VH-VL binders against a5use3. Designs and how they scored, part 27

Target 1, 222 residues: a5use3
Amino acid sequence: MVIHAIVPVKELHRAKQRLARVLDAHERRALSLAMLNDVLVALSYSPVSRIIVIGRDVETGHTARAHGAAFVIDQSAALNDALHQAAADIPDHAAALVAPSDLPLLGAEDVIALTCISGDKPGVAIAPAHDGGTNLLLVSPVVGWTFLFGPDSLTHHIAAARQRHLPVHLLRLPHLERDIDDIDDLIWLAQQPGDTSAQRLARMFLERKGAQLWQSSDMPPH
Below, E stands for the ipSAE of ESMFold2; O stands for the ipSAE of OpenDDE; V2 stands for 0.75 times the mean of E and O plus 0.25 times the DockQ between their complexes.

## First folded at step 9 (VH-VL; framework fv_rovalpituzumab)

Design z4 (at its last look DockQ between E and O 0.79; V2 from the best seeds 0.71)
Fold by ESMFold2, look of step 9:
Structure z4 (fold): chain C 222 residues (1-222), chain A 117 residues (1-117), chain B 107 residues (1-107)
Amino acid sequence: as target 1 above (222 residues)
Amino acid sequence: QVQLVQSGAEVKKPGASVKVSCKASGYTFKSYAMHWVRQAPGQGLEWMGWINTYHGNPTYADDFKGRVTMTTDTSTSTAYMELRSLRSDDTAVYYCARDIGWAMDVWGQGTLVTVSS
Amino acid sequence: EIVMTQSPATLSVSPGERATLSCKASQSVDSYLAWYQQKPGQAPRLLIYDASYRATGIPARFSGSGSGTEFTLTISSLQSEDFAVYYCQQWYDWPYTFGQGTKLEIK
């Protein structure tokens, strides 16, 4: 199976806004880029043949090119439109893997597991998110597929696959079911096994903020 | 060699319309959105809108909604801006400019549109 | 929409001196700011993007700095070809608005 990965990246100033209560704009940008770096590292060790990063930030483009990924300028800032834009260059017979940029615990073994449960046949493999969304989507072949990320996207992608008579495979990957969106997620990330770029930043930020808490009465307002 | 080449100057009467073309070369046209910006004589730059060249969907500045139409022809790598119901205060140089996500890096040479009775 | 205000409107400076041009946003635009140079009868030319990166082919005497609401374009040793109008533009949120311009002229 020939797999082209798509990594959509939100505009950095709009990302991780719930962390604004704890992290300033520079820290949130650094965390987002570290998570993107970790996802690209994981994909580079997986069986994907090509990585396509789509976004609208200078630093996102620099990070993509540093990993040998293609970089596409997102003209719409709408996730599903960006995915269709990126998929336009994927050969009809190839598979597309959609991997969000904020899964810092993604490993190559996760991609391998998705490909194994779908076999050599047409089909859709999904790693669900904790909230009824979609963390990873592998669709084979990509031709004719409509991306339906957003609220209840797991249900919508299952329905879309069944409407096209494609078998659906679900793979629970608990270490990926939690996105990093708030302080509790940052704490959780810091506690997980491993030493990713995002984990190192999370530990550093929490240590500095923890020391600051001993020196102050309250967390900074959002 | 990335270039944007615009159509020539136009003289119009109030109430008429004008359609300015912008021919792109040296890059993949559908990979970059296109902006339209105008500049009245002796004045600053006024953003008119942009067009998504992948989908062909435009977005217009509020001041121009209702009388501007932006289109593309991907087979000729050409963007178009049509401004209708021209007024004397539409006299300006009209520019196309390529969107790279964080700046307009390449500009057309400009098209002078003069509206006079 | 985000209003970009440039100051001064006109700056008179001698060749060889330093010019400092200011651009202020009505709200934070992080680092999402571009600078352009425009000479009479010409299209604008991109100088600086993302507040501080020089576009390809722009001389090192041009530098940009700032973040949030306040931004500066500095020309460290003014050359005769640098006398032009300079515009800032924010790229934080649509619509991507321009400042009104600063005219840099020979003293």
Scores: ipSAE 0.693, ipTM 0.855, lowest interface PAE 1.3, mean pLDDT 91
Fold by OpenDDE, look of step 9:
Structure z4 (fold): chain C 222 residues (1-222), chain A 117 residues (1-117), chain B 107 residues (1-107)
Amino acid sequence: as target 1 above (222 residues)
Amino acid sequence: QVQLVQSGAEVKKPGASVKVSCKASGYTFKSYAMHWVRQAPGQGLEWMGWINTYHGNPTYADDFKGRVTMTTDTSTSTAYMELRSLRSDDTAVYYCARDIGWAMDVWGQGTLVTVSS
Amino acid sequence: EIVMTQSPATLSVSPGERATLSCKASQSVDSYLAWYQQKPGQAPRLLIYDASYRATGIPARFSGSGSGTEFTLTISSLQSEDFAVYYCQQWYDWPYTFGQGTKLEIK
């Protein structure tokens, strides 16, 4: 199965607004770019044939190109419209994987797991969010699909799949389900295993701000 | 070479409508949004709106809502801007310009629209 | 809307000298700022985008700096072809407003 990955990226100045109480504009931008970097790294090690980044920021474009991804200029303010725009470049018979840029703990193994559960047959595989949203969406084939990201997107995507008589596969990925919205979320991110760009940045921010850090097995020693 | 070529100058009476065309060449038309900007004689630049060339959905500046319509023809790679209920203060050079996400990098040569009794 | 204010309205500079143009935003626009050059009877030409990046084909003597609410366009050594009107434009929020322009003329 040929998979094309789509990575939608919000405008950097509009990203992570909920963190405004904790992080300044520069820090929020840096965090967003770090998350994008992490997602692109994960996809680069996954069985995707092509990565398409869609956004409107210079730095987003630079980051995409640095990872060998195609960059598409977003002409819409709506996520689903952007996804349709990006998908227009994907062959009709190919599969599309939608991976938002704000998944700092995405790994290649997650993508592999999603592809494995879906198999080589037509179908939809979803990694649901804890709030009824969609973290990852794999659709095969992409032709005729309507992206329905937003509130209750899990239910909407399942319904769309059923309408097309496609089997639905769900994969729970708990490490992807937590949004990064406040200081507790940053602490959580910093405490998770691994050393992604976003985790390193979160740790640095927390240290700078004097926040208490609880060490995990993968946390660097003080 | 990336190029935008606009239609010729127009002379209109108050209350009339004008439709300006902008033909794109040298690039994939649907990959870039199109802006419309006007400039009254001796004045600065005024943003009128833009159109998503992939979906065809326009967004207009508040000052022009209700009087302006932006459209595209993807088969001819042409963008159109229609301004209705023309008045004397609509006299200006009207530009189409290609959106690259963070700037307007290619401009049409401009279309002079003169509104006079 | 975000109001962009350029200063001075007119700047008189001799060829070979340095020119500094200012653009101020009524609120922060981060780095979402472009500069354009317009000569009489011509369409605007993109000079700088994202506050500090030169567009393709733009000479190195042009440079942009700033962030937030204050931005500067600098021409290190003015050439005869550089005398024109310069506009800044914010891309932070709709409508994408322009400054009123700075006319750069020969002293």
Scores: ipSAE 0.685, ipTM 0.870, lowest interface PAE 0.8, mean pLDDT 93
ESMFold2 (binder alone), look of step 9: mean pLDDT 94; pTM 0.952

Design z5 (at its last look DockQ between E and O 0.83; V2 from the best seeds 0.80)
Fold by OpenDDE, look of step 9:
Structure z5 (fold): chain C 222 residues (1-222), chain A 117 residues (1-117), chain B 107 residues (1-107)
Amino acid sequence: as target 1 above (222 residues)
Amino acid sequence: QVQLVQSGAEVKKPGASVKVSCKASGYTFKSYAMHWVRQAPGQGLEWMGWINTYTGKPTYADDFKGRVTMTTDTSTSTAYMELRSLRSDDTAVYYCARDIGWAMDVWGQGTLVTVSS
Amino acid sequence: EIVMTQSPATLSVSPGERATLSCKASQSVDSYLAWYQQKPGQAPRLLIYDASYRATGIPARFSGSGSGTEFTLTISSLQSEDFAVYYCQQWYDWPYTFGQGTKLEIK
């Protein structure tokens, strides 16, 4: 199965607005870019044939190109419209993997796991969010698919799959389910195993702000 | 070479309509949105709106809502801007310009529209 | 809408000298700021985008700086072809708005 990954990226100045009480504009931008970097790294080590980043920021474009990803200029203000725009360049019979840029703990193994449960046959594989949303979406084939990200997107995508008579596979990925919206979320991110760009940045920000952090020895084993 | 070529100058009477064309070449038309900007004689630049060339969905500035219609023909890689109910203060050079997400990098040569009784 | 204010309205500078043009936003536009050059009878030409990046083909003597509400276009050594009107534009929020322009004329 040939998989094309789509990474939609919100405008940097509009990203992570919920963190405005914790992080200044510069910090929020840096965090967003760090998360994008982490997602692209994960995808680069996954069985995807091509990565397509869609957005409107110069730095987003630079980051995409630095990772060998294609960059598409977003002409829309809506996520689903952007996804359709990006998908237009994907062969009809190929699969599409949608991976939002704000998944700082995404790993190649997560993508592999999603592809494994889906198999080589037509179908839809979803990593659901805790709030009924969609963290990852794998659709094969992409032709004719309608992206339905947003509130209750899990239910909507399942319904769409059924309408097309496609089997649905769900994969719970708890480490991807937590949104980063406040200082507790940043602390959580910083305390998770690993050393992603976003985690390093979160740790740095928390240190600057005098937040209590777990010692590295207190972290659970990998 | 990336290029935008606009239609020729227009002279209209008040109350009439004008439709300006902008033909794109040298790049994939549907990959870049198109802006329309006008400039009255001796004045600055005024943003009128833009159109998503992939979906065909336009977005207009508030000052022009109800009087302007932006469209595209993907088969000819051409964008159109129609302005209705023309007034004397609509006299201006009208530009199409390609959107690259963070700027307008290629401009048409401009189309002078003169509105006079 | 975000109001962009340029200063001065007219700037008189001698060839070979340094020119500094200012653009102020009514609210923060982060780095979402572009500069254009327009000569009489011509369409605007993109000079700088994202506040500090030179567009393709733009000479090194042009530079942009600033962030938030204060921006500057600098021409290190004015050439005869640089005398024109310069506009700044914010890309932070809709509607995109332009400054009123600065006319750079020969002293």
Scores: ipSAE 0.835, ipTM 0.912, lowest interface PAE 0.6, mean pLDDT 94
Fold by ESMFold2, look of step 9:
Structure z5 (fold): chain C 222 residues (1-222), chain A 117 residues (1-117), chain B 107 residues (1-107)
Amino acid sequence: as target 1 above (222 residues)
Amino acid sequence: QVQLVQSGAEVKKPGASVKVSCKASGYTFKSYAMHWVRQAPGQGLEWMGWINTYTGKPTYADDFKGRVTMTTDTSTSTAYMELRSLRSDDTAVYYCARDIGWAMDVWGQGTLVTVSS
Amino acid sequence: EIVMTQSPATLSVSPGERATLSCKASQSVDSYLAWYQQKPGQAPRLLIYDASYRATGIPARFSGSGSGTEFTLTISSLQSEDFAVYYCQQWYDWPYTFGQGTKLEIK
């Protein structure tokens, strides 16, 4: 199976806004780029033949090129339009893998597992998100597929696959089911095994913020 | 060899409409959005909006909503901007410009539209 | 809508001197800032993108700096062909607004 990965990247200044309560704009930008780097590293060690990063930032383009990925300028109003734009260059008979840029614990073994449950046969493999969304989507073949990311996307993608008589395979990957959106998520990320770029930044930021908490307020009980 | 070539100057009466064309060459038209920018005589640059060339969906600046229509013809790699209900203060040079995500890197030569008071 | 304010409105300098043009945003635009040059009767030309990167083919005497709300275009060793109007433009959020321009005059 020939697999082209699509990594859609949100505009960096709009990313991780819920972390603004504890991270400034520069820190949130750095975290977003570190997560993108981690996803691209994982994909580069997977059976993916080509990586397409679609985004709208100079630094996103630099990161993509540093990993040998193609970079496409996002001109879309919505995520699904960006995915269709990126998929236009994928050969009809090839598979498309959609991997969000904010999966800092993604490993090549996750991608391999997703591809193995589909084999070389037509079908759709999905790693669900915790919230009824989609963390990873593998569609083979990509021709004629409509991307339906957003609220309840797991249900919508399953329905789309069934309408096209494509078998659906679900692969639960618990370590990918948590988004990094607030301080508790950042703590969780820092505590997980591994040494990804995002984990190193999370640990550094929390040490810095811990020092600030010691300095600026009463000592917490925990 | 990336180039944007616009249609020629036009003279219009108040209340009429004008449609300016912008033909792209030397690149994949559907890969880059197109902006429209105008400049009244002796004045600065005013952003009018842009069009997504992959989907054909435009986004308009508030001051132009209701009077402007932006379209594309992908078979000829051409973007269009139509401005309706023309007034004398619509006299300006109208530019198309290619979007690269962080700047407008290539501009058309401009189209002068003169609206006789 | 983000307002971009340029200063001075007109700058008179002699060839060989340094010119410094200022652009201020009404709110932070991070590094999302482009600079353009426009000569009479011509379309604008991209000089600088993302606050500080020179576009292809732009001479090294042009440099951009700044982030957040304050940005500067510097032209070192001014050449007579640099007589033009200079515009900044923010790329943080649409509408992608321009400054009103700074006219650079040869003294």
Scores: ipSAE 0.730, ipTM 0.873, lowest interface PAE 1.2, mean pLDDT 91
ESMFold2 (binder alone), look of step 9: mean pLDDT 94; pTM 0.951

Design z6 (at its last look DockQ between E and O 0.90; V2 from the best seeds 0.67)
Fold by ESMFold2, look of step 9:
Structure z6 (fold): chain C 222 residues (1-222), chain A 117 residues (1-117), chain B 107 residues (1-107)
Amino acid sequence: as target 1 above (222 residues)
Amino acid sequence: QVQLVQSGAEVKKPGASVKVSCKASGYTFKSYAMHWVRQAPGQGLEWMGWINTYTGNPTYADDFKGRVTMTTDTSTSTAYMELRSLRSDDTAVYYCARDIGWAFDIWGQGTLVTVSS
Amino acid sequence: EIVMTQSPATLSVSPGERATLSCKASQSVDSYLAWYQQKPGQAPRLLIYDASYRATGIPARFSGSGSGTEFTLTISSLQSEDFAVYYCQQWYDWPYTFGQGTKLEIK
């Protein structure tokens, strides 16, 4: 199976706005780029043959190129339009893997597991999100697929697969189901096993804000 | 190699319409949005709107809504801007420009549209 | 809605000297700023993007700096071909607005 990964990246100044109470704009941009870096590292150790990053920032493009990924300028304000734009360059017979840029605990093993449950046959594999959405989507073949990310996207993608007579495989990946939206999420990320770029940055931010954190029961491990 | 070549100068009467073309070459037309910017003689740059070349969906500046239509022909890699109900203060050079996400890196040579009685 | 204001409107400088052009935004645009040069009868030419990156083919005497609301374009050792009008443009939020221009002329 030939797999092209698509990594859509939100404009950095609009990313992680819910963290604005605890992180300034520079810190939020750095966190977003660190998460992108971690996703690209995970994909580079997976069986994907090509990575397509689609976004609208100079630094997003630099990060993509540093990992040998293609970089496509996002013309639209809508996620599904950006995904269709990126997918237009994927050969009809190939598979598409959609991986969000903000999954800081994504590992190559997650991608491998998703590709393995699809086998070398037509099908759709989905890692659901906690809210009825879609964290990872692998569709094979990509030709004729309509991306339906957004509210209730798990249900919509299952329905789209059934209309195309494609089998659906669901793979629960609990470590990917937590969004990083507030200080408690940042603490949680810092405490998880591993040493991703996002984790190192979370630990650094929390250490620098230590007076506030030391009044909490959650101290990150070193 | 990458270039935008626009249609030639136009002279119009008030109330008429003008349609300016912008032909792209040396790059994948559908990969970059196209913007239209005008400049009255001796004046600064005025943004008019843009078109998503992949979807064909335009967005217009408020001052031009209702009078402007932006379209593409992907088979010829050409963007079009039509301005209707022309007035004398629409006399300007009209530019197309390629949007790379953080700047206009390539501009057409400009099309002078003169509106006079 | 973001207003870009350039100063001065006209800057008279001798060849070989340094010129500093100012661009101020009505709200923070982070680093999302481009600079263009325009000579009479020509289209604008991209000089600087993302506040400080030189576009391909732009000589090292052109440099951009700033962030937030205040930005500068510096041209060291002015050449005769550098006397033109310069525009800034923000890329932070729609619509991507231009400054009104600074005319750089020979003293």
Scores: ipSAE 0.622, ipTM 0.842, lowest interface PAE 1.8, mean pLDDT 91
Fold by OpenDDE, look of step 9:
Structure z6 (fold): chain C 222 residues (1-222), chain A 117 residues (1-117), chain B 107 residues (1-107)
Amino acid sequence: as target 1 above (222 residues)
Amino acid sequence: QVQLVQSGAEVKKPGASVKVSCKASGYTFKSYAMHWVRQAPGQGLEWMGWINTYTGNPTYADDFKGRVTMTTDTSTSTAYMELRSLRSDDTAVYYCARDIGWAFDIWGQGTLVTVSS
Amino acid sequence: EIVMTQSPATLSVSPGERATLSCKASQSVDSYLAWYQQKPGQAPRLLIYDASYRATGIPARFSGSGSGTEFTLTISSLQSEDFAVYYCQQWYDWPYTFGQGTKLEIK
């Protein structure tokens, strides 16, 4: 199965607005870019044939190109419209993987797991969010698909799959289900196993701000 | 060569309509949004609106809502801007400009529209 | 809407000298700021985008700086072809708005 990954990226100045009480504009921007970097790294080590980043920021484009991803200038203010725009270059018979840029703990193994559960047959595989949203979406084939990201997107995507008579596979990925909205979320991110760009940045921000950091018992040894 | 070529100058009477064309070449038309900007004689630049060339959906500045219509013909890689109910203060050079996400990098040569009784 | 204010309205500078043009935003536009050059009878030409990046083909003597509400276009050594009107534009929020322009004329 040939998989094309789509990474939608919100405008950097509008990203992570919920963190405005904790992080200044520069910090939020840096965090967003770090998260994008982490997602692109994860996809680069996954069985994805092509990565398409869609956005409007110069730095987003630079980051995409640095990872060998294609960059598409977003002409829409709506996520689903942007996804359709990005999918226009994907062959009809190919699969599309949608991976938002704000998944700081995405790993290649997550993508592999999603592809494995879906198999080589037509179908839809979803990693649900905790709030009824969609963290990851794998659709095969992409032709004829309508992206329905937003509130209750899990239910909507399942319904869309059923309408097309496609099997649906769900994969829970708890480490992807937490939004980063406040200082507690940043602390959580910093305490998770691993050393992603976003985690390093979160740790740095917390140190700078004098926040208490507790070590996770599940942290891998160095 | 990437370029935008606009239609020729227009002379209109008050109350009339004008439709300006902007033909794109040298790049994939549907990959870049198109904006329209006008400039009255001796004045600055005024943003009128833009059109998503992929979907065909336009968005207009408030000052022009109800009087302006932006469209595209993807088969000819051409964008159109129609301004209705023309008045004297609509006299200006009208530009189409390509959106690269963070700037207008390519401009048409401009179309002078003169509104006079 | 975000109001962009350029200063001065007219700047008189001799060839070979340094020119500094200012652009202020009524609210923060982050780095979403572009500079254009316009000569009489011509369409605007993109000089700088994202506040500090030179567009393709733009000479090194042009530079942009600033963030938030204050921006500067600098021409390190003015050439004869640089005398024109310069506009700043914010890309932060709709509607996109331009400054009123600075006319750079020969002293």
Scores: ipSAE 0.564, ipTM 0.840, lowest interface PAE 0.9, mean pLDDT 93
ESMFold2 (binder alone), look of step 9: mean pLDDT 94; pTM 0.940

## First folded at step 11 (VH-VL; framework fv_rovalpituzumab)

Design b1 (at its last look DockQ between E and O 0.69; V2 from the best seeds 0.74)
Fold by OpenDDE, look of step 11:
Structure b1 (fold): chain C 222 residues (1-222), chain A 117 residues (1-117), chain B 107 residues (1-107)
Amino acid sequence: as target 1 above (222 residues)
Amino acid sequence: QVQLVQSGAEVKKPGASVKVSCKASGYTFKSYAMHWVRQAPGQGLEWMGWINTYTGKPTYADDFKGRVTMTTDTSTSTAYMELRSLRSDDTAVYYCARDIGWGMDVWGQGTLVTVSS
Amino acid sequence: EIVMTQSPATLSVSPGERATLSCKASQSVDSYLAWYQQKPGQAPRLLIYDASYRATGIPARFSGSGSGTEFTLTISSLQSEDFAVYYCQQWYDWPYTFGQGTKLEIK
């Protein structure tokens, strides 16, 4: 099965806004890029044939290209629209793997596991998020698929698969289920095994700040 | 070889509408959003809006909402901007420009629209 | 909307001299700032993006700096072809507003 990975990347200035009380804008950007790097590393060692990064930041583009990924300029800033845009160049018979850029603990083994449960036949494999969302989505074939990321996206994607008479496979990946949104999440990330870029930054930030919370005005206008 | 070619100058009466075209070549049309920017004589640049060339969804500046319609024809790699209820202060050169996420790197040659009674 | 303010409105500089143009944002735009050059009768040309990156084909004498609310375009040694109007534009949020422009003229 030919798999094309799609990595949607939120605008860096809009990323990790929930961490604004802990990290300044520069640190949030750095963390976001580190997470992107980690995801791309994971995908690079996975059985994906092509990686497509979609976003709007120069640094996102640089990071994508540094990993040999294609970079697509996001025209909508809406996740599902971006995903459809990115999927436009994927052959009809190929599979699409959607891997958001904010999965710092994503490993190649996770992607392999997802591909294994899906098999070589048409179908949908999902790694659910803890809140009913979708962390990873593997769709084969991608043609005709409608991405439905957002609240309750797990249910929506399952329903979409059923409408297309595609089998659904679920894979729980607990290490991917925790969002990095606050100081506790950063601490958690730093304490997990491994030495990803995001983990290194988390450890550095925690060391610098001593887990002190502060007020930040670095919020985007919208 | 990437270029945008716009339609010719227009002269319109107040209250009329004008539709400017912008034909793209040398690149994949649907891969880049298209902006529209105008410039009144001797004045600065004014962002009017942009259109997602993949979905066709436009986003307009507030000052033009209700009067402007941006569309695309992917089969001809052409973007269109229609401005309705023209006024004298709509007299300007109108530009289409390709979006690269962090700037407009390719511009049309501009279309002068003159609104006069 | 984010208001971009350029200064000065007109800058008179001699060929070979250094020119410094300012662009200020009403709120932080991070590095989401582009500079354009426009010569009479021509469409604008992208000079700098993301505050400090030169666009393709732009001479090294052009440089951009700044972040947040204050940005600067510098032309190290003015050439005859550099006399034009320069605009900054923020890409932080739409509407993607332009500054009012700085006219760089020969002293």
Scores: ipSAE 0.794, ipTM 0.896, lowest interface PAE 0.7, mean pLDDT 94
Fold by ESMFold2, look of step 11:
Structure b1 (fold): chain C 222 residues (1-222), chain A 117 residues (1-117), chain B 107 residues (1-107)
Amino acid sequence: as target 1 above (222 residues)
Amino acid sequence: QVQLVQSGAEVKKPGASVKVSCKASGYTFKSYAMHWVRQAPGQGLEWMGWINTYTGKPTYADDFKGRVTMTTDTSTSTAYMELRSLRSDDTAVYYCARDIGWGMDVWGQGTLVTVSS
Amino acid sequence: EIVMTQSPATLSVSPGERATLSCKASQSVDSYLAWYQQKPGQAPRLLIYDASYRATGIPARFSGSGSGTEFTLTISSLQSEDFAVYYCQQWYDWPYTFGQGTKLEIK
């Protein structure tokens, strides 16, 4: 199986807006790039043949090239449109792996597990998110596939696979079931075992913010 | 070589419409969005909108929404901008420009549209 | 809509001297700022992107700096071909607005 990984990256200034309550724009940008770096490291040790990063920031492109990934300029803000754009250059017979940049705990072993379920046969392997979404999607072959990320995307991707007569395999990967979108996700990331670039930043940011919040002269809420 | 070649100058009456073409060559047309920018004589640059060349979906600046239509023909690697209900203050040079995500790196030569009674 | 304001409107400088052009945004645009050069009868040319990176083929005498709301284009030793109009443009959010331009004139 020849696998092309697609890593879609949201515009950095629009990413992690729920974290703006605790992280400034510079901190959110650094966290997003660190997460991307961690995902690309994991993919580089996996059986993927090619990595395609699609995004719209200069530094996203620099990070992609530093890992030997191709960089495609995202022409739209819509995730599924970006995925279709990136997939246009994937050979019809190849598989596509979609790995969001918000999965800093992704390891090469996760990708290997997804590919083992497929066994070099046509099919769809999905790592579900905790919210009914899709964290990882491996589709083989990619030709004719419609990406349906978003609310209830697990259900929609299962239905799409069945419409195309492709077997569906689900793989629960608890350490990947959470995107890093808000303060609770940042806390969760900091608490997980490991020492990724994103984890180090998360721990540092939370320590700074915790200390800053406690230095207030106001009494804690009753 | 990467280039954008626009259609020739046009003279229009108020109330008419104009459709400017922009033919791309030397690169993969569907890989880069296309912007349209205008410049009235002696004045600055005004962003009009852009079109996703992969999907064909445009985004328009508010001042032009309702009067402008941007389209593409991927088989000829050509972008189009149509401006309707022309006024004399629409007299300008209209440029197409290739999007690279953080700037416009290649520009067409410009198309002068003159709106006069 | 983000308003970009350039100053001065006109800057008169002698060849070989340094020119400093200013661009101010009505809200933070982080580093999402481009600079263009335009000569009469020509299309604009991209000089600087992401506030400080030179586009391909742009001489080292051009440099950009700034972040947030205030940005500067510096030309460290003016050449005769540098006398033109310069525009900044924010790339933070559409509409991708331009400044009104600074005309750089030979003194």
Scores: ipSAE 0.720, ipTM 0.866, lowest interface PAE 1.1, mean pLDDT 91
ESMFold2 (binder alone), look of step 11: mean pLDDT 94; pTM 0.951

